VHH binders against o75319. Designs and how they scored, part 113

Target 1, 181 residues: o75319
Amino acid sequence: GNHIPERWKDYLPVGQRMPGTRFIAFKVPLQKSFEKKLAPEECFSPLDLFNKIREQNEELGLIIDLTYTQRYYKPEDLPETVPYLKIFTVGHQVPDDETIFKFKHAVNGFLKENKDNDKLIGVHCTHGLNRTGYLICRYLIDVEGVRPDDAIELFNRCRGHCLERQNYIEDLQNGPIRKNW

## First folded at step 7 (VHH)

Design o29 (framework vhh_etentamig_d1)
Fold by ESMFold2-Fast, scan of step 7:
Structure o29 (fold): chain B 181 residues (1-181), chain A 121 residues (1-121)
Amino acid sequence: as target 1 above (181 residues)
Amino acid sequence: EVQLLESGGGLVQPGGSLRLSCAASGFTFSNYAMSWVRQAPGKGPEWVSGISGSGRSTYYADSVKGRFTISRDNSKNTLYLQMNSLRAEDTAVYYCAKSLWPTHRSFFDYRGQGTLVTVSS
C-alpha cells in the first residue's frame, strides 16, 4: 500500500558524503503516488534524491536498496544511467553473514570499476539508519580497518542521526572481524 | 568556529512566561536546522523543539506542545523559544543545538553553553 513508513518524516532525507569514503546514506525515496499524504517540503521522490545529491556537488554511481519490499519506488523511477542493486535485508536482527558478504562484494566491485571517478555509493533502508548504518560501518571496520567507534561516529555525524539499535551497535563494537569480502 | 550563545533564562512563577534567545555564528545559519534541548538537575538531556533551516517546519516534544513556540530570524542569526504556561517540570538548563534535521531523532553536532530556567514551586 500507500502508507508512509512509520517515523519516516522524523529523518533527514539525504545525509552528507562520509569523508574518506564513497558512501552517502539516505532514507527510502517515495514514488509520486505517496505525495498526496505529504506537504511539499516533506516530499522525497527518486527525482528529489538526485536533486539533493546534485545540490551537495556529488554524483551517484550506484544505489543499494536494503528494504525488504518493492512498494516504495521501482528501479524504473531512477535514471537509467545509475545502477540499482537490491539486497533484501530483514529489519531488527543484525544482518546475516550472507547479506554482509553481498554488500561487501557489491561495494568492492563498484570501487574497482570506478577508480577513475569520484561517484558515490548511495545506501538506503527505510530510514537510512539502522540496516544502512550497520552495513556501511561493517564494511569500514572489516575491509578498511576503521576502528568501530570511529566508523559509528562518522556515520552518525554524516547521516545526521545516531544508529538506534543496540544489538547493531554491540555487534559493530564487539563482534569479530568478518573476512568475507 | 561554530558558536551558540543562549540567553533569556531566569526565575519565574508557575504559569508564567519566558522568551529564550540563541545567537549563532560561525556557520550559514539558514542552511541548518536548530533545536532546543534541556537538561533538568540529575537527568539526561531531553529534546524540546526543532525548526527547519527555512523556518517552515516546526516540531515539539509532547510535554511542551501548545505551550512553547520555536521561531527563528535568519537575517539576525537568532533562534527563539517562547515559553508559556511554565510548570515546575520545565526547570532545566536550556541549550540551543545545531543539526541537519529538526526532530527528536537528530544528531546534534554542536550545542551551546546553556541558559538556566527555574520555575519556582
Scores: ipSAE 0.414, ipTM 0.756, lowest interface PAE 2.6, mean pLDDT 92

Design o3 (framework vhh_6fv0_2)
Fold by ESMFold2-Fast, scan of step 7:
Structure o3 (fold): chain B 181 residues (1-181), chain A 120 residues (1-120)
Amino acid sequence: as target 1 above (181 residues)
Amino acid sequence: QVQLQESGGGLVQPGGSLRLSCAASGFTFSNYAMYWVRQAPEKGLEWVSTISGSGRSTYYKDSVKGRFTVSRDNAKNTLYLQMNSLKPEDAAQYYCATKYPLFSYGMDVRGQGTQVTVSS
């Protein structure tokens, strides 16, 4: 009898690819056991995720799961062809330096190994918004040299929802840049 | 002071090739993504290509994909754009930039540009 995450229904399931990058953001997929609590149009299973990505003429090459739980879906619910990486992050807090480094390392490794294709890095937390948007924007600012306001605007536009947590926004705009990671 | 200087533009016939260069100074070049943008007469700035700081990630405007190749030499602080199979529609002033100009709200760092003309 698992409960649906608070406000999960308020967010679009999956955003659009962020142009000029390999990132696409989405909310957490929910395995079949959650579907009894959802109308058919509200369902967003791992299968639904991959169908929606294909409808955009895109292909996932990696999923980075930022949730602090494993109750929503299991890695075995994903196609065997798509690598899955779990980075446990606590909601509401700006991710620590170790978490930021782990995210950057995973992204850099994927890009190095996927130079010959155009596959996407799918990133999600519970809503695919605050932790997800923070880490993607942090990567764009620190590694790719994007202006903070431009990174945030690009994420907001492509996700279809604006970053909500002011502490995350302030860290992106005014926080230290970790260029050596 | 951050400075960017483009070179390599010129006049070519349709189907021809040009290699543009951008010499960068005043910042740690390898830590910044670089961009090629262009502006044709009576048109706004148009994004053409992006290359990540490391050079591992490259992105292109759909209409130039397969014809243009962006690269960089971080040891020499130099950005390049190899342009093949040039079309009249590619004629423009070409600029390199240190920020993504299409998503900027103010003045971005860019050079003076280099003119590309495509005519018979």
Scores: ipSAE 0.000, ipTM 0.120, lowest interface PAE 16.8, mean pLDDT 84

Design o30 (framework vhh_etentamig_d1)
Fold by ESMFold2-Fast, scan of step 7:
Structure o30 (fold): chain B 181 residues (1-181), chain A 122 residues (1-122)
Amino acid sequence: as target 1 above (181 residues)
Amino acid sequence: EVQLLESGGGLVQPGGSLRLSCAASGFTFSNYAMSWVRQAPGKGPEWVSGISGSGRSTYYADSVKGRFTISRDNSKNTLYLQMNSLRAEDTAVYYCAKDYWPTHRSYYFDYRGQGTLVTVSS
């Protein structure tokens, strides 16, 4: 269906690049069929995403879609030059180790293949907040050695919204480090 | 307007101690990680220490670990660096930096103050 996701309008469309990283977080873009349910100022299509990224003088090199659905937009709605990766991630529960390792592998592969440019890894779930923030912070903590409260603080500041799920925050702060790719 | 004002530098003998302060204004201090960065004569800038917005997490360059302690007082919008067991190689202008993110791979800082000179000599 063409139902707008719950609370989707409550979140900023796109955050800012997280300094010192290649990450930028955003909420799920909605294809043109959703626009009849939105005021003009509420629209955030795949085209709008790329326009907003360009307005920040940034360029996307990869989109990682963490939603557990394909109803919001299709890969065909994106420019052919931007790789798209789907990692089906269930909301509410902390992502399992296999999901975490898939995310880490994708990020590491992108960084290895894009050493000669400054293109960004765009990450989104439905709101671009909980699953998105968890996996980005988990990567920074486990791979880059960033302290948990600093990773969370950086994400919150750049996204413009704070991580909401206490189980995600608790796992980031006190959970085990996942050392494998 | 973001403003950072460092103080507390001076001349000290090897093995001595100094406490640096940085008064911050123009932003919500507790929302930002803060760092100390130094630049010695004839050298490039060197990151020294960092602290999270809450003050719970602290980070140190290997050259100062065990000798320097970073802290902050969010009620006073002030950052501190306690420097013990000072060495001649610690001689530098010390800068307070806002929105500095210390990772082993990447560094970013948004704003830097005017600096305070620390000279370690006999």
Scores: ipSAE 0.000, ipTM 0.120, lowest interface PAE 17.2, mean pLDDT 84

Design o31 (framework vhh_etentamig_d1)
Fold by ESMFold2-Fast, scan of step 7:
Structure o31 (fold): chain B 181 residues (1-181), chain A 121 residues (1-121)
Amino acid sequence: as target 1 above (181 residues)
Amino acid sequence: EVQLLESGGGLVQPGGSLRLSCAASGFTFSNYAMSWVRQAPGKGPEWVSGISGSGRSTYYADSVKGRFTISRDNSKNTLYLQMNSLRAEDTAVYYCAKGLYWPSRSYFDYRGQGTLVTVSS
């Protein structure tokens, strides 16, 4: 349906690039059919996403969609030049190891193929906060060796909203490092 | 137009101290983690130290822990490296780098021209 996700309007559309990384986080874009329920300043379509990224003098090279639905927008709504990857991730629970490894493999592959440019990996779930923040922070901790509290602070500052789910925060701070392969 | 300009290198005797500076321009300095990377004669680059954009978190290579201190002044767009108890093996060109500070998997999208540090009796 065309029901706007709970609390979607409460979140900033797009965060800032996370400094020292290739990550940028945002909430789910909504296709045109949702706009009848939105004021002009509340609209955030796939086109709006790319315009806001360009306004920051950044360029998307990959979108990773972590939502467990396809109802909000279709890959066909995105520019043909930007790869799209769907990783179906259930909300509320800490993502399982398979999901974490799939995310890490996608990021590592992108970075290897894009060593000679500065294109960004755009990551979103419904609000661009809990699943998005968890997987980005998990990557920074496990692969890049960032301290958990530093990764969380960096994400919170750049997204403009703090991670909300205590189980996600606890896993990042005290959980085991998930090794590649 | 990212510009990084290192200064403060020189000749110092073992056990001495030096303070390196890096003047940054062309980007929002406080938004980026910054690192010091060095290259000794005949060796590849070695990551030395890193600092978060806010300055709240600092990281050091095992070879320099307890001797070097990284800091930044975001109001002046300047990165610093205070080097104490210098050893002959610290002899290298020191580079200011914009980017992640993890030693084995760091990505640096820009480095400055470097400043030479020579530790010799």
Scores: ipSAE 0.000, ipTM 0.149, lowest interface PAE 15.2, mean pLDDT 85

Design o32 (framework vhh_etentamig_d1)
Fold by ESMFold2-Fast, scan of step 7:
Structure o32 (fold): chain B 181 residues (1-181), chain A 121 residues (1-121)
Amino acid sequence: as target 1 above (181 residues)
Amino acid sequence: EVQLLESGGGLVQPGGSLRLSCAASGFTFSNYAMSWVRQAPGKGPEWVSGISGSGRSTYYADSVKGRFTISRDNSKNTLYLQMNSLRAEDTAVYYCAKYYWPEHRSLFDYRGQGTLVTVSS
């Protein structure tokens, strides 16, 4: 059914742009059919997402959807001017190398195609925290050469919530760099 | 320490123009979107305009669209607001702000002292 994801209300809808990057993280938007279970101030539809990004004086150029489901909203609920990429990831597990490489490829492709603008790469999973934070930090560490602790601190500060899963944090801090991309 | 210093306000007749400036220091200016926010006497703050870190994307409140132009010079760490066709309802103290997220109270911790704009016949 149309059940609100567990703990979804506990998280801020949208974080802040991560300075020095093109990334912004947010929790999954919920299509209008979910709104009957939400107070007006709790609603976060695809339209609400774009309004909140605009209120920060930012513009989305790409959405990367990391959820393992299509039940929360559909690409058709987004403006046709914003590309949408689905990368299916399972919660609780550190994303595998294939998923990491796909994410890196999408980010690099966007950056090459968008050299003449300042549009953002919006990344979300269900809560916009663990899978989202892992993949963004993995990119910063492996591609940009950012120190793991600095990447995690930057993400936590800008998202407004700290990465919660110990296995994700441990992999970022002590795991191998994924060089095969 | 983040510092924002607004200037350029003053008394102007309806239909007149003013250019506001904001000198920024204490952070990497080009990495942050910047906003102009105004507060009229006895009213709450109203967001006026915003600009991306690179300057490529600009956004305007409906009340000022077509009359105001936001711009920035990242080499000088300066934000600008060109205000044309001024109206009595534009009378306010204008603040530049390092714009993060309106739900966070800390957004206002990096607001400058403001510059007063009075539009009077």
Scores: ipSAE 0.000, ipTM 0.125, lowest interface PAE 16.8, mean pLDDT 84

Design o33 (framework vhh_etentamig_d1)
Fold by ESMFold2-Fast, scan of step 7:
Structure o33 (fold): chain B 181 residues (1-181), chain A 121 residues (1-121)
Amino acid sequence: as target 1 above (181 residues)
Amino acid sequence: EVQLLESGGGLVQPGGSLRLSCAASGFTFSDYAMSWVRQAPGKGPEWVSGISGSGRSTYYADSVKGRFTISRDNSKNTLYLQMNSLRAEDTAVYYCAKELWPKYRGYFDYRGQGTLVTVSS
């Protein structure tokens, strides 16, 4: 199906780089077949993503796709020079420890291989908000030692939208630190 | 809600002194490094000084070393900048900035509204 994800149009396509990190969050890009259902100003294809990142004077070095589907775009729609990592996550549920550790390992690996550049890790789910914000904040809290409320506020400010899922917020604020790195 | 409220700016003659204050709220102040950043008319932002969360370590831009002193009072959630031997080149809006980390790393997630310092005869 070529139907637009529910509420997808309600969110900004791409946020700002989170200062002090290599993270940038965005909503899922939609391949060309979705454009017939969108006005020109609503389009956000993989090409549009890279154009918007470039307009911010930034460059993507990795995309982490957290959606549980491949229907929105294919890895082949991305430039060959940008690595793509799929981590299947279910919406509404706090990601499990295995998923959290996969995300941390991918981020740490990228940072280790990209010490000599300033390329960004682009992270998205469907809206680039709840699963995306949770995993980025979980990384900042567990690995970088950021206070939970500060991580959440930084993500909300840079994404331009506040985390909506109370169970995600609760886990970030009061849940255990996942120390398996 | 993170809030940073600067005060103490004003007009001062070259060679004079000013003390800036920044009242912080909405986060655990002592857990984060703090900085002063300034922006002169028509120029980009320039980092001026930083202080670790504990206050034990301080850092200064070469342009202000020996003239400016950064300090903090963690019991009052307040950051200070004592500015001595002011020069016309110090004219700028001064912003209080919160670092992302307890150590100074030069990465800021919040800054206040700023306070204007004008050094002119």
Scores: ipSAE 0.000, ipTM 0.101, lowest interface PAE 18.7, mean pLDDT 87

Design o34 (framework vhh_etentamig_d1)
Fold by ESMFold2-Fast, scan of step 7:
Order: structure tokens, then sequence, then C-alpha cells
Structure o34 (fold): chain B 181 residues (1-181), chain A 121 residues (1-121)
């Protein structure tokens, strides 16, 4: 169906760039067919996403879509100049090693190709919170050597919402580092 | 491998000025916040100032606010600290540190020998 995701309206559409990183997190954009179910002020389309990022004086260079569905918007709804990567990630359980490694490789590849610019990696799941926050924090911890509590604090502050799934938080704080495949 | 090389320290009179530089290599400089951290003999490290990866946000310890200015040139992979109105208590070895937070207050991950600043009559 075409139902609005549960609690989607409760979350800020777009967070702030995470300082010292190339990450920005947001909730899933909803294509025009969802607008009949939303007040004008609640609309957050792919176009709205790019407008809000531009308002922050930032530019997207990559979108990583972590949702386990393609019903919310299509890659064709995005500008042709912005690469789109789909990593199907099941909610609620900690992402598996394959998902974590795909995310890390996408981020590392983007950073290597974008050394000469300040373009951002936009990451979203349904709410732009749990799967999104987990994978961003996992990258910072495993690849960049950030302390877990610091990574979580940075994400929470910049997203404007705290990671809420305790199993995700526990894995980030005390789980094994994923160094290879 | 991360390499950070501090320079610009020296002996100055109270009220004088110095400009410190930190040349960075081995990482994508613009992706990281950078901080200046100082350590006086026999004391622990003290965070002095921080700057975001883009340079848009700067942060200062209360002890240096209004006297020091942090800046960066991402095209040159170089971090700067302009120190004005120097005081005897500013005497320390100054280190630059790579970080994700421009306002981190410890622990600090700094590398290299640092650069000595001595403020004395």
Amino acid sequence: as target 1 above (181 residues)
Amino acid sequence: EVQLLESGGGLVQPGGSLRLSCAASGFTFSDYAMSWVRQAPGKGPEWVSGISGSGRSTYYADSVKGRFTISRDNSKNTLYLQMNSLRAEDTAVYYCAKDFWPSKRGPFDYRGQGTLVTVSS
C-alpha cells in the first residue's frame, strides 16, 4: 500500500551535517502520490529534500537508501546528477556483516572520488534514525576509530532525535568491530 | 597513516603574538574537525580550540576566547592558530589533533612532537 509510515510525521525531515564527516541523515522522502494524505507543511518529497539541504548551504553527492521497500519514492524522482545506492536493510535487528561492509565500501568509494569537493553522503531509512544512525555510527567506530558514545552523541545531536533501539546502541557500544569480510 | 607536523612556536614577551601551523597528511583533511591542544610541563593536556571540517564552526576554551583565532586552509591541508595578547599561562607545547568534534575536551588523539610556546619576560 500507500500508507504513510508509522510515526513518520514525528521526525524532523532532515538533520544537520555531522561535523568532521560527510554524513547527513534524513527520513524517507515520499513521492507525490502520498501528498493527498499529508498537510502541505508535512510534505517531504525528493524535491523538498534537496531544497532543505540547499537551505543549509550543503550539496548531496550520494544518497544511500536503507529501506526494505521501493514504494516511497523511485530513483527516477532524484536528480540525474546524484548517485543513488539501495542497500535493503531489515529493520529492528542489527544489520548483518554483509550490509555493514556494503555501506562501508560505498562510503569509502565516495570519499575517495570526492576528495576535491565538500559534497555530502545522504543516508536514510524510514525515519532516518535507527538503521541510519547504526550504520553511520558503525562506520565512524570501525573505520575512523571514533569512541562509540561519541559517535552516538554526534549522530543524535545532528539528527535532532536519539537512537531509540537498545539492541543497536548495545552493539555499537559493546559489540565486535567489523574490520573485514 | 596520519601525520601532523606543528610549527611556529617560540619565545615571546607577554602581550606578544605568534601564529602556529599544522601540516596534515595521510587522511582527507576536510573530512575532519581539527583541534589545538596544549600541555604545560607536569600538567595534563588542555583543549584550546577546535574547527569543523568545512571551517564554518569554531570553538574556544574560555581561557583563550577573544585572544586566539583558529582557521584552516583545506586546499593546503594546513591548520592555523593565531595567538594574540599572550600571557605567561599560555606557555606550553601546542599540538594539533584530528577529531570528529570541533569542541572535544578529551581524551585527545594528537601525534607528533608539537611546537613549544614560551611566554616570558
Scores: ipSAE 0.000, ipTM 0.124, lowest interface PAE 15.7, mean pLDDT 86

Design o35 (framework vhh_etentamig_d1)
Fold by ESMFold2-Fast, scan of step 7:
Structure o35 (fold): chain B 181 residues (1-181), chain A 121 residues (1-121)
Amino acid sequence: as target 1 above (181 residues)
Amino acid sequence: EVQLLESGGGLVQPGGSLRLSCAASGFTFDDYAMSWVRQAPGKGPEWVSGISKSGRSTYYADSVKGRFTISRDNSKNTLYLQMNSLRAEDTAVYYCAKSYWPTKRGYFDYRGQGTLVTVSS
């Protein structure tokens, strides 16, 4: 089915840019076929995503899609000027090292190619919260040396919702730094 | 473990041609863009060319546009670089690089062991 994801309406569509970083988090956009199940004010299409980013005076340079499905929208629904990366990430369990490494390499590559601009890395899963918050925080902790509690607080404040999954929070606070290479 | 195995380098005369190959293993090849990177003696690495994961989009450094063609065969997990009209300044070790997207300049991810290309009379 074309059913709306569980609890999807309970989350703000787009957070704020995380200050001192290039990250912005949001929930999964839904293509037009889902709009019959939504009130006009509940709609959040790929077009709505870009409009909301522009309203914050920001510009997306990359979208990282962490959902384990392709049913919500197609890459073709995005502007051709914005690269799209799919990293299939299973919910509920802490992302494995391969997933963490893929995410880190994508972010590092974007930053190298976009040194002379201020474009953002947009990251989403279904709700833009648990998988999204975990991988962003893992990057900040492992690569940028941010203290775990500071990374989590920054994400929670800017997303407008707190990380919910205790196993993700525990891994961020007390788990090992993942080193690639 | 990500492994990239480059081949096809050698000694060639100016104006000649070579085709480089890169055999990829240890990751899902068709999930990633791929790039060719070279390093000339005594110089830093230079990004040469990149290709999208589908092969539909290709990108080239200005120094090689019109002379080099990047391609891939996802059924064989192999990346290629067809090099034509070779010049002395193309002399370098050529590396295969796994990349997130094809427009990556100055970023090298999972570089292989390399293959030497020498253009000399």
Scores: ipSAE 0.005, ipTM 0.106, lowest interface PAE 18.3, mean pLDDT 87

Design o36 (framework vhh_etentamig_d1)
Fold by ESMFold2-Fast, scan of step 7:
Structure o36 (fold): chain B 181 residues (1-181), chain A 121 residues (1-121)
Amino acid sequence: as target 1 above (181 residues)
Amino acid sequence: EVQLLESGGGLVQPGGSLRLSCAASGFTFSDYYMSWVRQAPGKGPEWVSGISRSGKSTYYADSVKGRFTISRDNSKNTLYLQMNSLRAEDTAVYYCAKEYWPTHRGYFDYRGQGTLVTVSS
């Protein structure tokens, strides 16, 4: 359906690039059919996403969609020049190792193929916060060696909203490093 | 202009203590992760300790863990390093650093002039 996700309007559409990384986080874009439920200033379509990224003098090279649904927008609503990867993740639960490794593989592959440019990896779930923040922080901790609380603080600052789910925060701070792959 | 001014260094005997201070200006101090980095004579820079924006999270290199305490006072734009049980190998110039990237590898966009700590005899 055309139901606006719960609390979707409470979150900033797009964060800032996370310095020292290729990551940028945002909430789920909503296709044109949702616009009749939104005021003009509340609209955040796929086109609006790309306009906001350009306004920051940035360019997307990959979108990773972490939502467990396909109802919000379609890959064909995105420019053909930007690869789209769907990783189905269930909300409220810490992503399993398979999901974490799939995310890491996609990021590492993008970085290997994009050594000669500065294009960004755009990551989103419904609100661009909990699943998004968890997987980005997990990558920074496990692959880049960033301290857990520092990864969380960097994500929170750049996203403009703090990670909300205590189980996600607890796993990042005290959980095991996923070293496979 | 970003400015970091370290103070509190000096000559101290092994087992002694010193408290370093860093006065920050030219930016919103409470919005940035801060670190202490040291450079011993003839060696490269070594990250020593880091502190989150709020001061609630603190991090230490294994070489100083249990002996050094990092803290900050955001109302005074000041970073501190309390150094206890000092050893000869702690002899170095100590730098305050403003970090754009939170890492134990010493990514920072600015560092200060440094303050010399000499642990001898």
Scores: ipSAE 0.000, ipTM 0.131, lowest interface PAE 15.7, mean pLDDT 86

Design o4 (framework vhh_6fv0_2)
Fold by ESMFold2-Fast, scan of step 7:
Structure o4 (fold): chain B 181 residues (1-181), chain A 120 residues (1-120)
Amino acid sequence: as target 1 above (181 residues)
Amino acid sequence: QVQLQESGGGLVQPGGSLRLSCAASGFTFSNYAMYWVRQAPEKGLEWVSTISGSGRSTYYKDSVKGRFTVSRDNAKNTLYLQMNSLKPEDAAQYYCARGYYPLTYSFDYRGQGTQVTVSS
């Protein structure tokens, strides 16, 4: 069915660009079939996503979808000009090294191909918080050399919600640097 | 438009104190780390201090540790640098900057600066 994800309404649709990076985080957009269960002010379709990004004077160059499902929207619901990458990531568990590697590879590839523009990498899971925040912070820590607490603080501020999963936070703060790319 | 405006520079004797301010506008101030950087005559730009968006984390160049204190008032969109026990080698044009974590040494915006002179 067309069930709204648990707690989806509790989160802001889109955060702010994370300064000094190309990242912007948001919750999963929901295709038009879900809107019958939403008030007008609660709607957040793929079109709504792009309108909110433009409202911030930003432009998406890539969407990375971390959900373990394709039921919420289809890549065909996105503008043809914006690349879409699916990385199936199970919730609750800290992402494994293969998932971290895929994320880093995608980000590095985008940055190399977009060095002459300022387009953003949009990252989302269901709520745009735990899996999303973990992988963005892991990238900043491992690749950019940001201190774990600073990466987490930056993500929390820009997303407008704090990372919730203690196991994710502990891995970011105390876990090893993954020297894969 | 992002704007950064420094103030508080001046002439001070060695061992004296100055407090620099930076008024920020055109962005959500509390979401950005802020930097103090300086440039002495005939020298390159050097990083002095960083403060996190919340103000909880501060970082300093080794030569200013214990003498300088960076702080911010997010309600007023203002960054501060309290400079104590000033030395002749601290004389420089001081800039506030918005940008990247210190390890990247990258700035996206910088003000026009405020001059600090240390002389007897």
Scores: ipSAE 0.000, ipTM 0.133, lowest interface PAE 15.3, mean pLDDT 86

Design o5 (framework vhh_6fv0_2)
Fold by ESMFold2-Fast, scan of step 7:
Structure o5 (fold): chain B 181 residues (1-181), chain A 120 residues (1-120)
Amino acid sequence: as target 1 above (181 residues)
Amino acid sequence: QVQLQESGGGLVQPGGSLRLSCAASGFTFSNYAMYWVRQAPEKGLEWVSTISGSGRSTYYKDSVKGRFTVSRDNAKNTLYLQMNSLKPEDAAQYYCATYRPWLSGYFDYRGQGTQVTVSS
């Protein structure tokens, strides 16, 4: 059967927009087939995601899905008006330079096409925390010139949870800047 | 209508311990992550720790890991911070905060904070 991801219930469904950026982070939405394993207040479907974003007076313009699976929901479960991008990333390992480049390219492309609006880039992995936080912070550090500790603190506050993976934090704080365009 | 009331601060010698409490009301406490943040004199707010709504996940600023323990009692709508091996650098006004995804802004700071002083 359809098993709920480990610790998925421990995380807030959706964070807040990261001020000064177009990013918002959330945990993976779960399609209707998972609802039999969830209390009503625990449900977080693709529809629930968009409702929660609207409740914050925000609008999604892009979803970047960093999970290494398609079992939790399908692109067809999302509104037709919101582009969906899949970047397959393995958990536990710091994303490689090719993955970082793909993420940066997607973000830069979105910003170029959406310069005249305030739509958000929604980013998620399974928990919306480690891979999600790493790639958002990596973008802010490498492209926007944000100090690593400031990027991490901003992500942690807005997500409502702190980056857990020590190797990710170490790479963000002390690793090389990746100047991939 | 969210109210957060901190208590438990005080004066302690370096190496001492304090337990901070935060009484929460006006929201479904168990549904939201809670935060401890602090502000030292003439400095900005600094994040200290986070605890998930269920209490199963906890996170800490590197400088306090192994010394501070965050916990919560959802039946009592209370958040705690156990502070051990206190250092002069820990002296600050401590605030509890909650983040509600459906509200604009980062945190809903409703408390006055509680003062922690670490003196020789």
Scores: ipSAE 0.005, ipTM 0.163, lowest interface PAE 14.9, mean pLDDT 84

